# Miniprotein binders against Putative cysteine synthase, part 6

Target 1, 336 residues: Putative cysteine synthase, of Sinorhizobium fredii (p55708)
Amino acid sequence: MLHTTVTQLIGQTPVMSIDVPGRNATLVLKIEKNNPGGSMKDRMARSMVIAALQDGRLPPGGTIVESSSGNTGTGLALAALEFGLRFIAVVDHHAAPDKIRMMRALGAEIRYVEGDFREDEVAVVERQRLAAQLGAQLPGALFMNQSDNPANPEGYTGLVDELVAQLPDGIDAFVGCVGTGGSMTGISQRLKRNNPAVRTIAVEPAGSIVFGKPGHPYYQSGTGTPAGDEVGKVLDYGCIDEGVQVTDTQAFETARYIARRKGLLVGGSTGGAIYKALEFIGAGKLTGTVVTTVADGGEKYLGTIFDEEWMAKRRLLDPAIAAQLDGWLFGKARAA

## First folded at step 8 (miniprotein)

Design a112L (from q8 with R112L)
Fold by ESMFold2-Fast, scan of step 8:
Structure a112L (fold): chain B 336 residues (1-336), chain A 116 residues (1-116)
Amino acid sequence: as target 1 above (336 residues)
Amino acid sequence: SPEELFRQAYKYLLMGRFEEALKRLEEVVKENPDHPRALYNIALVHFWQGNTEKSIETFERAIEVDPSNVLYWAWLAFLLYRTGRPEEARKVLEEGLQRFPESERLKELLELLKKE
């Protein structure tokens, strides 16, 4: 098909499997990095913009404002260009540098929050406050407010329709990252409508408060809810069977492992989801077809996760992780 | 029913399935050729697919059927401006302001056009 707009290229992403010999399970990756903005966030960004234009809350030629650490902002920048809107991205220095550069390349106006924050600190409260203020004060402007926007989870339902068509033998489990909760909610609700027996597992960074654990800083971007912030209203806890935590080391070493063993560059949160999926498969807790998403690509993390000096300086390298992954993937199953 | 077709179209739009959304909206127009809300959404789909001239034609029809919806006037003016027809865009906004003198949307868009 000859497409005439970039938003037409969103979706219809491929799937690939990773063999788990000796286990009654197959890990299936939905390659969402193949969206034109490089992440699954393109789906929800388009959804939010369409809903706001249709509702009349955002006028033609208006301005969208959002607090973003990268992927959502990239998706919104693409949608803004296609729908004739101005986009202002409110950011902090926790965001991966290449994500900021990508948003600028797409014409987004970048606004930094003020303050002295550590690299492993996320200034989410300050970003959301500034975004809300700009949305209220600028002519024709709307703060998209992704964490509380019902169009956010709705944007992911097409991903499930694609998965069902691509995996006719069925889906037994979905393991995904939780940030705003939009993708976990949209995907989980739709999967369970098709088959209520599907097990849904949400993965958050260690230090995130989504499932009630103590808060502390973490390096994983675009995922989790930091201490002092509220979990997004779009998250439906009722559709999530289990919430688990993954450390920065586990997530980033897994991303590096997948790059070196499979040739696939995945982002840090994807590494975390893969780690937990393989841990559960290795322990015999998940069997059959286990799906996760490659939410974004490792190309945005070449100067961080895939830079050995960056990892070593932050004490994030641990060769034991590769050994664990080898054991779960290739080793003989053992009773726990 | 038209409302059920709209619900289906809305879901397809949010999923980016524009052709499937368009088919449902066109079913509404088959049953009621003067359904302004369906014409509005059809016009938006044409715009989102890059068919700007079809979008303009459809918004013109939507206004003929229902001149009381300020959004139709705002969209028509905006699309005329984007296609290099700023004088026509200004006329549409001026006529719209006669119908909606307190419309912030039309005033904001007119200010934007004057600034350009």
Scores: ipSAE 0.330, ipTM 0.714, lowest interface PAE 4.3, mean pLDDT 87

Design a112Q (from q8 with R112Q)
Fold by ESMFold2-Fast, scan of step 8:
Structure a112Q (fold): chain B 336 residues (1-336), chain A 116 residues (1-116)
Amino acid sequence: as target 1 above (336 residues)
Amino acid sequence: SPEELFRQAYKYLLMGRFEEALKRLEEVVKENPDHPRALYNIALVHFWQGNTEKSIETFERAIEVDPSNVLYWAWLAFLLYRTGRPEEARKVLEEGLQRFPESERLKELLEQLKKE
């Protein structure tokens, strides 16, 4: 079919399997980086905009406002452009530079929060405050408020319908990253509605507070809830069987491993989800068809995760991670 | 029922599955050609698929069926303006403002049309 708008290209993403020889498990990657905005967030951004336009909260020709570390903002910029809306993205310096450039290229107005924040700090409280203020004060404007917006998780239900069609033998587990909780909630609820025996594992950065652990700064972008912020209301803890933490080193070294061994550029949060999926498979805790998402591509992290100097300066390199991954995948560690 | 088909269509809309949504909405319209909410959503689907002329025609029908929903007037005027039909957009806005004299949405659209 000939598509006439870019938002029509959202979804219908492919799957790729990674064999795990000697274990009764296959890791399946849902390649969400193939969405036109470069991430799975396109699904929820379109959903939120459609819901707001449909129920009249957002007028035709109106303005959407959102706080974003990048991927959600890119999806909203794309949806705003196609649906005849203006988009204001409220950002901080924690966001990957190329994500901000992408939003600007799509016509988004970029608004930085004020303050002196570390590069491993997320200024979420300040971003949320400014976004809410702009939504309330500007004519015809709406703060989308992704972390509390029920259309956020609803946007991911189509992803599950695609997975069911692509994997006719069934799905035994889903391992995914948790940020707002929208994708974990939407995917997990729909999977469990189809088969309540599906195991769902949510992965957050070490230093994130989603599952009650002490907060501290982390480098992973677009995932977790930092100390001082509130966990999003869209997160349904009841659909999550287990919450686990992944370190920046584990996540980033895994992303680098997948690039070098499989030729697939994945983002840092994807690296974390793959690390935890393989750890659980290696421990015999997950068997059968284990699904995770390639939420976004590594192309936005070439100056960070995939830059040796950036990694080394932050003490994030650890060749032991590649050895662990080799052990889980092939039953033995290989020399680096 | 038409209401169950409508709820199913709404969920498909949120997933961006516009063809599945449109099929359910068309079923509602086949049984009740004067269902304004179904017409409204059909018009939105046509707009979101780039079928702007079909969207305009469907919003015109939605207004005929339910002229009391200011949102339908706002959408019709917006789409006429965006497709290079500003005189028709003005007529819709003027007629809408006669019906809804305090509508901020219609006033804002009229001001945007004046600027351009």
Scores: ipSAE 0.385, ipTM 0.765, lowest interface PAE 3.7, mean pLDDT 88

Design a112Y (from q8 with R112Y)
Fold by ESMFold2-Fast, scan of step 8:
Structure a112Y (fold): chain B 336 residues (1-336), chain A 116 residues (1-116)
Amino acid sequence: as target 1 above (336 residues)
Amino acid sequence: SPEELFRQAYKYLLMGRFEEALKRLEEVVKENPDHPRALYNIALVHFWQGNTEKSIETFERAIEVDPSNVLYWAWLAFLLYRTGRPEEARKVLEEGLQRFPESERLKELLEYLKKE
């Protein structure tokens, strides 16, 4: 099919498999970084805009407002361009710098929240408040409110249909990151509708409160819910079989490992999902076809996760992680 | 059948499967050629696929069938402006505001077009 708009390029992403010798398991990566905005968020951004336009909440020529981790903002900026809308992204200093630059390049207006926040802190409450105020006060404006927007999880159902077609022998488990809960909910509900025996594992950063653990700061962007914020209403706990935590070190060292050993640049949250998938496979808790998503690319993190000085300064390096991954993948540690 | 077709079309739209959605919407229109909501969604699909001329024609038809939906007037004016037809867009907004003098949606669009 010859496509005429960028949003038509969303979806139909490839899959890549990593066999785990001796564990009766294959890890399958759904390469969502191949979406035109560079992440799986393109799917939900398009979905939310389409839903709002269809039910009249967002008028033609209107303004979209959203609190962004970067990837959602990029997806919304693309959708805004195609649908003739203005987009205002409300951001904080936790967002990766190149994600902000990408949104600006796509014509988004960037609004920073005020205040002194640490790099590992997420100013979600301040971002949500400002976005809601702008949505209420500006003419023709709508705060998309992704955490509570039912079109968010609906946007991911097509991803599952693609997986089912790409993996004709079936899917035994899905391991994915949880932030708003949209992708976990949309993917898990549709997978379980096809086969209720599919195991669904949600991965949050250590320090995130999604599954009731104590909150503390973390460096992982675009995932988790920080202390003081509310878990999004789009998260359906009933479709999640297990919630687990991954540390920044585990997530980022795994992303670095995949880059060095497989040549695939993945984002930090993806590193966390891969780490947990391989940990469960290594422990014999998951077998068969285990799917996760490469939610975004490592190209956005070259000055952070993939910069050794940045990692060392924040005490995030740990060579034990590579040894653990070698053990799970090959049955014993291998020389680097 | 028409109810299921419309719900299926909506699901396909959210998944970005515009051609599959269009097929279902066209089946709805075959059974009810004057279905304004199906015409509205067909017009939006044409716009999203870059077929702006078809979108304009379909919104014109939607207004003929249901002139009471202010959203259809707003869309038609917006698309006329985007295709370099600002006088036609202005006329549509003027006619719409006569029908819906308190419409914040049309007033907001008029302000938007003034700024662009």
Scores: ipSAE 0.402, ipTM 0.768, lowest interface PAE 3.5, mean pLDDT 87

Design a11A (from q8 with K11A)
Fold by ESMFold2-Fast, scan of step 8:
Structure a11A (fold): chain B 336 residues (1-336), chain A 116 residues (1-116)
Amino acid sequence: as target 1 above (336 residues)
Amino acid sequence: SPEELFRQAYAYLLMGRFEEALKRLEEVVKENPDHPRALYNIALVHFWQGNTEKSIETFERAIEVDPSNVLYWAWLAFLLYRTGRPEEARKVLEEGLQRFPESERLKELLERLKKE
């Protein structure tokens, strides 16, 4: 098939395994960074736009509005450009600079929220308020409202069909990041419909409130629900077997570890999911085929996570993390 | 049933599986050639696949079957504009506004067209 639009290139992403010797487990990475917008959010963004156009909520030539930390906005910008829509991304300083630049390159209009916020603070209430206001006031506009949009989790069902075809020996567990809950819900429901025994583990940043723990600031972008916001209505807690937290240091040091040891540039939230998957494998809590996603690429974080001075200034470096990962992967802690 | 085929097509659309969606929609049209919802979705799939001319032809058919749906008029005008036919787009919007004089959608598209 010769494709004529970029959105047709979404999906059919490859898988890669990381051997875990001595643990009776294989970690499988679904390489979602290979989507044209650089992340798994392309699937959900296309789904939301298609649903809105199909049921008439969004008119032809209309305007999409969304609150985004980057990846969702990039997916929406790409879909909007190809479907002849205007896209307004409501952002704050928490979003990685390269994610903002990518949205602008795709023709998105960038609207910053008012006020002074730290880069580890998410201005979620202000972003949601402004996005809803713009959606209500601008002609032909629709606030996509991804956290409450049922087309969000539906966009990820194709990812599961791909995994089932790629892994004919079966899938024993899925470990994924949770933000709006869309990907965890869509993937988990579809996996459990195929095999109810599949174990699903949702990973949120420390400081996120998805599983009822106290909120505090965090640097991880595009994941979690910060204090002051409500957990998205698309999240189905009933399809999640366990919710766990990962610190910024654990997530970012793991991303750096994977880059240096495996040559794969992964984003911060992916580092967190890999850390938790390996921790559970190392503890003997997960065996067999354990799947996680490379939700986006490390190329967007070269000036942050992969910059030693940026990490050091924020006290995020910890060489003990590499030792933990070596212990889980190879059956013992390693130094040097 | 046509209703079940339509629901299957919708699920495939959300997954971006346009060929599978088209197959189900074609079965609906085979059963009822004048089914406006199926024609609407077929037209959208052609647009999403980059087959804009076929999308235009299908929306023209949808309007013949159901001229009372303002959304079909809006889509036809929009696609004509995108393919470099702004005078035809303007004519469709003006004809549509005769049928739906209070349509904010058609008024907004006409104002956008004038700004360009």
Scores: ipSAE 0.469, ipTM 0.808, lowest interface PAE 3.0, mean pLDDT 88

Design a11Q (from q8 with K11Q)
Fold by ESMFold2-Fast, scan of step 8:
Structure a11Q (fold): chain B 336 residues (1-336), chain A 116 residues (1-116)
Amino acid sequence: as target 1 above (336 residues)
Amino acid sequence: SPEELFRQAYQYLLMGRFEEALKRLEEVVKENPDHPRALYNIALVHFWQGNTEKSIETFERAIEVDPSNVLYWAWLAFLLYRTGRPEEARKVLEEGLQRFPESERLKELLERLKKE
């Protein structure tokens, strides 16, 4: 098909398999970084905009507002361009400069919260408050509110239909990262509708509060719920068979391993999901076809996760992780 | 039911399957030719496909069926403007404002046309 708009390129992403024959398993990676905005968030952003247009909540030429300096903001900027809308991204001064530059390049208007905020919960709350205020006060504006928006999980149904078509022999498990809970909810509900025996495992950073464990800081971006924030209302705990935590070291060393051994640049949260999928496979807890998503690309993390000095300064390097991965993948530690 | 067909159409749109989405919405129109919400959604799908002429025709039909929904007037004017028909867009907005003199949406679109 010859496509005429960038948002038509959303979806139909490829899959790549990594066989683990010694464990009677195959790990399948859904390469969501191939979406035009660089992440799986393109799916939910388009979904939220389409839903709002169809039910009349968002008028033609209107304005969408969201608190996001990451992948969701990029997806919303692309959807705004497609549907002739303005997009206002509400950010704080701790937002990564390159993420802001990407949104600006796509025509987004950037609104900063007032005041000087440190690394704390007050900045997140103020961002949400300002976004809601702008949505209420500006003519023709709507606050998308991704963490509470039912169109967020709905946006991932196409991903599951693609997986089912790409994997005709069936899917035994899905291991995915949990942030707002939208992708985990949307994917898990649709997989279980097709086959209720599919095992669903949600991965959060150590220090995230999604599954009730004590909160502490973590470096993984775009995943988990930090201490002081509220878990999104879109998360359906009922469709999740198990919630597990992954450390920054485990996630980032795994992302580095996949880059060096497979030539695939993945984000940190993807590294965490892969680590946990392989740990469960290694323990015999998962067999058959185990699916996870490459939610975004490692190109966003070249100055962090893939920079040895950045990793070393934060004491995140651990060569034992590569040895564990070799053991799970090849049935023994791989000699270099 | 219409609600079930709308839900199915939405799902197909999320998959980029515009023709299947249209089939579901057209099923509502076949059973309920004067269903303004179905016509509205069909017009939106045509717009997203790039079938702008058909989108304009369908919004015109939606207004004929339900002239009381200001959103349909706003969409028709917006599409006429976007396709290089600003005089027709202006007429639609002026007619809409006669019906909805306090509509902030129509006033905003008309001011936008006057500047560009």
Scores: ipSAE 0.346, ipTM 0.740, lowest interface PAE 3.2, mean pLDDT 87

Design a13F (from q8 with L13F)
Fold by ESMFold2-Fast, scan of step 8:
Structure a13F (fold): chain B 336 residues (1-336), chain A 116 residues (1-116)
Amino acid sequence: as target 1 above (336 residues)
Amino acid sequence: SPEELFRQAYKYFLMGRFEEALKRLEEVVKENPDHPRALYNIALVHFWQGNTEKSIETFERAIEVDPSNVLYWAWLAFLLYRTGRPEEARKVLEEGLQRFPESERLKELLERLKKE
């Protein structure tokens, strides 16, 4: 089929399997990095924009506002450009320059929060406040408010329909990263409606507060809820069977392992989800078809996760992780 | 029922399944060819599928059936401008503003188009 708009390219992403010999399990990766904006967030961004346009909250030619310097901002910039809207991304002064450049390339307007912020200060509350203010004050503007927007989880239902068609023998578990909770909620609710026995495992960074553990800094981006912020209302805890934490070292070493062993560049949060999926498979806690998402690509992390010096300076390297992964995948640690 | 067909269409829109959404809306139009809300949603599906000319024709039809909905005027003007028809877009906005002189939507769109 020939498509005429970029938003039509969202979805229909491929799957790739990693067999786990001897453990009666297959890990299936849904390759969401293949969306045109480079991440699964394209699905929820399109969903939120379509919902707002269809119900009249956002007029044609209007302005969308959101607090994001990451994948959500890229998805919204793409959707805004396609649907003839303006997008204002509210960011703090320490937002990564490469993420800002990508949004600007897609026509986004960048608005920095005002004030003096320490290097360690969390500006998320001020970013959200400014985004809400702009949405309320500018003519034809709407603050998307992804953490509380019901169109966020609804955007992921198509991903489940694709998985069901791609995996006709069924799905036994889904392991995914949790931040706002939109993807975990949308995917889990739809999977469980089809089969309530599907196990759903939500993975947050160590230091994230989604499941009530003490907060501390972490390097994983686009996942978790940092200390001082509030968990979004779109997260339905009732559809989550288990919440677990993954360390930066576990997540990033796993991303590096997948790149070197499978030739697939995955983001840090994806590394964390894969690590936890393989850990549960290795322990016999998950069997059959275990699905996770490659939420975004490792191309965004070449100067961090895939840079040896960056990793070493932050004490994130641990060769024991590769041995651990070899043990789970092949039943015995392999000599490199 | 029309309400159930619209709910189904809404869910398909959010999933990006535009042909599935269109089929539900076509059932409404089959029974009520002059249903303005169904025409509005069909026009949006055409726009999202890249069929901009069909979208324009359908919004023109929606306005003929229900000229009292300012949103239809705003969409028609917007799409005319996007397809390189700025004088027609301006005329639609001017006529719309005569009908809806306090419409912030039409005023905003007119100002936006002037800057481009």
Scores: ipSAE 0.304, ipTM 0.718, lowest interface PAE 4.7, mean pLDDT 87

Design a13I (from q8 with L13I)
Fold by ESMFold2-Fast, scan of step 8:
Structure a13I (fold): chain B 336 residues (1-336), chain A 116 residues (1-116)
Amino acid sequence: as target 1 above (336 residues)
Amino acid sequence: SPEELFRQAYKYILMGRFEEALKRLEEVVKENPDHPRALYNIALVHFWQGNTEKSIETFERAIEVDPSNVLYWAWLAFLLYRTGRPEEARKVLEEGLQRFPESERLKELLERLKKE
């Protein structure tokens, strides 16, 4: 169908398979970076805005507010532009310049959280507080509050319908990153309604607190819940069969590997999900059709993950990771 | 039932499957052409598809059927303004404010129009 709005281009993303013939498995990548805003967050951003407009919480011509300098902010900026809304992105002083420039290009207003923060204070808490304040105080404004918004997981259900149509032989497992929990919840619930035997595995960064492990800093962006923040209320632990952690080194080396071997630029969180999917396949814990998402593209990480000097300075390089991936993809099945 | 059709349409709307949503909403209108909730949702789907003139026509009908919902007046004025019809938008807002004099939604939209 010929579309006249950019938000109608959200979805219908392609799939790509990587066979693992020695392990009786195929890894399927859902290429969500192909959404117009460059990430799978477009799905939930559109969903949240549409839900708020439909039920009247957000008036026509109103203002949306959110704490995001990343993919969610880009998706909200795009939806706001198309639907005739203002978007205010609340960001901290460490927001990446390229992410801010993308939001500004789409007409977003940027509000920085300013002040002196102690080393033990978490800027994300202050960002969320300011966003909530602006949503409550500005005329016709609404704080979207993605972590607690039920339209967030609902926005991902169309992704599952696409997968079912694209993979007629069925889906045995889904491995995805957990941030707010919206995508894991929406995808997992709908997959399990279709087939309750589907295995769902949520991947968080080492240092994230989603599954109760001790918190510490990590470099992976747009995924996990850092120490000092609260796990989003949209996460339904009941639809997750297993929660696992992936290190920055594992995630970033895997992203670099996929770029060099497949010509596909993926973001860091995607590298983490692929690493864990292949680790479980290599161990014989997952077989058949194993799906993960390419949540965003590696193009915004060319100066970080894909820059050897940046990686080396942070002690993130480890050639053993490429060797592990080769072993899982091309080697013989390992003894337990 | 109408409630089941609305529940299905809402899920399709959140997925961005607007044609599937319209099919369910049209089934409600087929049985009751003056159903305001169905007309409201149909008008919104037309807006989200970029079919702004169909959205305007449907909101005009929704107001004719149920003039007591301030949200329909706000949407009609907003869409008229966006399509380069600011004098019609102003008239809709002025009439709406006579019905809903305390509506902050209508007041804010009128103030925005005045600045243009």
Scores: ipSAE 0.626, ipTM 0.876, lowest interface PAE 2.3, mean pLDDT 89

Design a13M (from q8 with L13M)
Fold by ESMFold2-Fast, scan of step 8:
Structure a13M (fold): chain B 336 residues (1-336), chain A 116 residues (1-116)
Amino acid sequence: as target 1 above (336 residues)
Amino acid sequence: SPEELFRQAYKYMLMGRFEEALKRLEEVVKENPDHPRALYNIALVHFWQGNTEKSIETFERAIEVDPSNVLYWAWLAFLLYRTGRPEEARKVLEEGLQRFPESERLKELLERLKKE
């Protein structure tokens, strides 16, 4: 079919499987990096903008404001440009530089929060405050407030319909990253509505507070809830069977492993989800068709995760991770 | 029911499945061709698909059926301006302000168009 708008290109993303010899399981990757904005966030960004315009909270020709981790901002910039809106992205130093450049290329206005922060710190409270202030003060403006926006999880339901069509033999588990909780909620609720036996595993960075563990800094961007912030109201804990943590080292070394062994450039949060999916498969805790998402591409992380000097300087390299992954993927059928 | 069809259409809109949304909304229009809420949502779906001229025609129809919804006037004026028809956009806003003299939405849009 010939499409005439870029937002019509959102979705219908491919799947690929990673063979797991010796296990009663297949890992399936939903390649969400193939969305026009480069991430799965395009789905929720379009959903939130459509919902706000449809119900009149956002006027035609108005201004949207959001505190972005980068990928959400890119999706909002794309939707705003196409639907005739102004977009203001409130960001901090933690956002990947290429994500900022992408938003600017799409016509977004960038507002940095002020202050000195450690590289592994996020200015979430300051971002939220400034975004809410701008939404309240500017004429025709709306703070999208993704963490408390029901259109956020609703935007991901199409992803599930695609998966069901692409995987006719069924889906046994979904392993995904949790930040606002929108994708985990939308995907998990829709999967369980189709089959209540589907197991749902939410992955947060070590140092994130989503599942009540002590907070500390982490380098993973666009995922988790850092100390000092509140967990998003869109997260439905009732649809999550298990919450687990993944370290920056585990996530980033896994992303590097997938690039070198499979030729697929994935982002850091994707590395974390893949690590946990393979750990559970390797332990026999997940069997059958185990799905995760390639939420965004590794092309945005060439100067960080895929740069050995950047990794080494932050003490994130650990060759034991590759050995763990090999063990889970190729574990011995029997002793010599 | 019409409410169930609207609920389904709304979900399809959020998923970007605009043809599926249109099918549900057109079922409402089959039973009531002058249903302003259905016409409003059909106009929005055409806008989401980039079919701006169909969107304009459908908003014009929605206003004919129900001139009392200020949002229909705002959308029509906005789309006329976006398609290089600023004189028609201004006329729509002036007519709308006669009906809704206190509408901040229409006043703001008219002021933006006057400056451009």
Scores: ipSAE 0.694, ipTM 0.892, lowest interface PAE 1.7, mean pLDDT 89

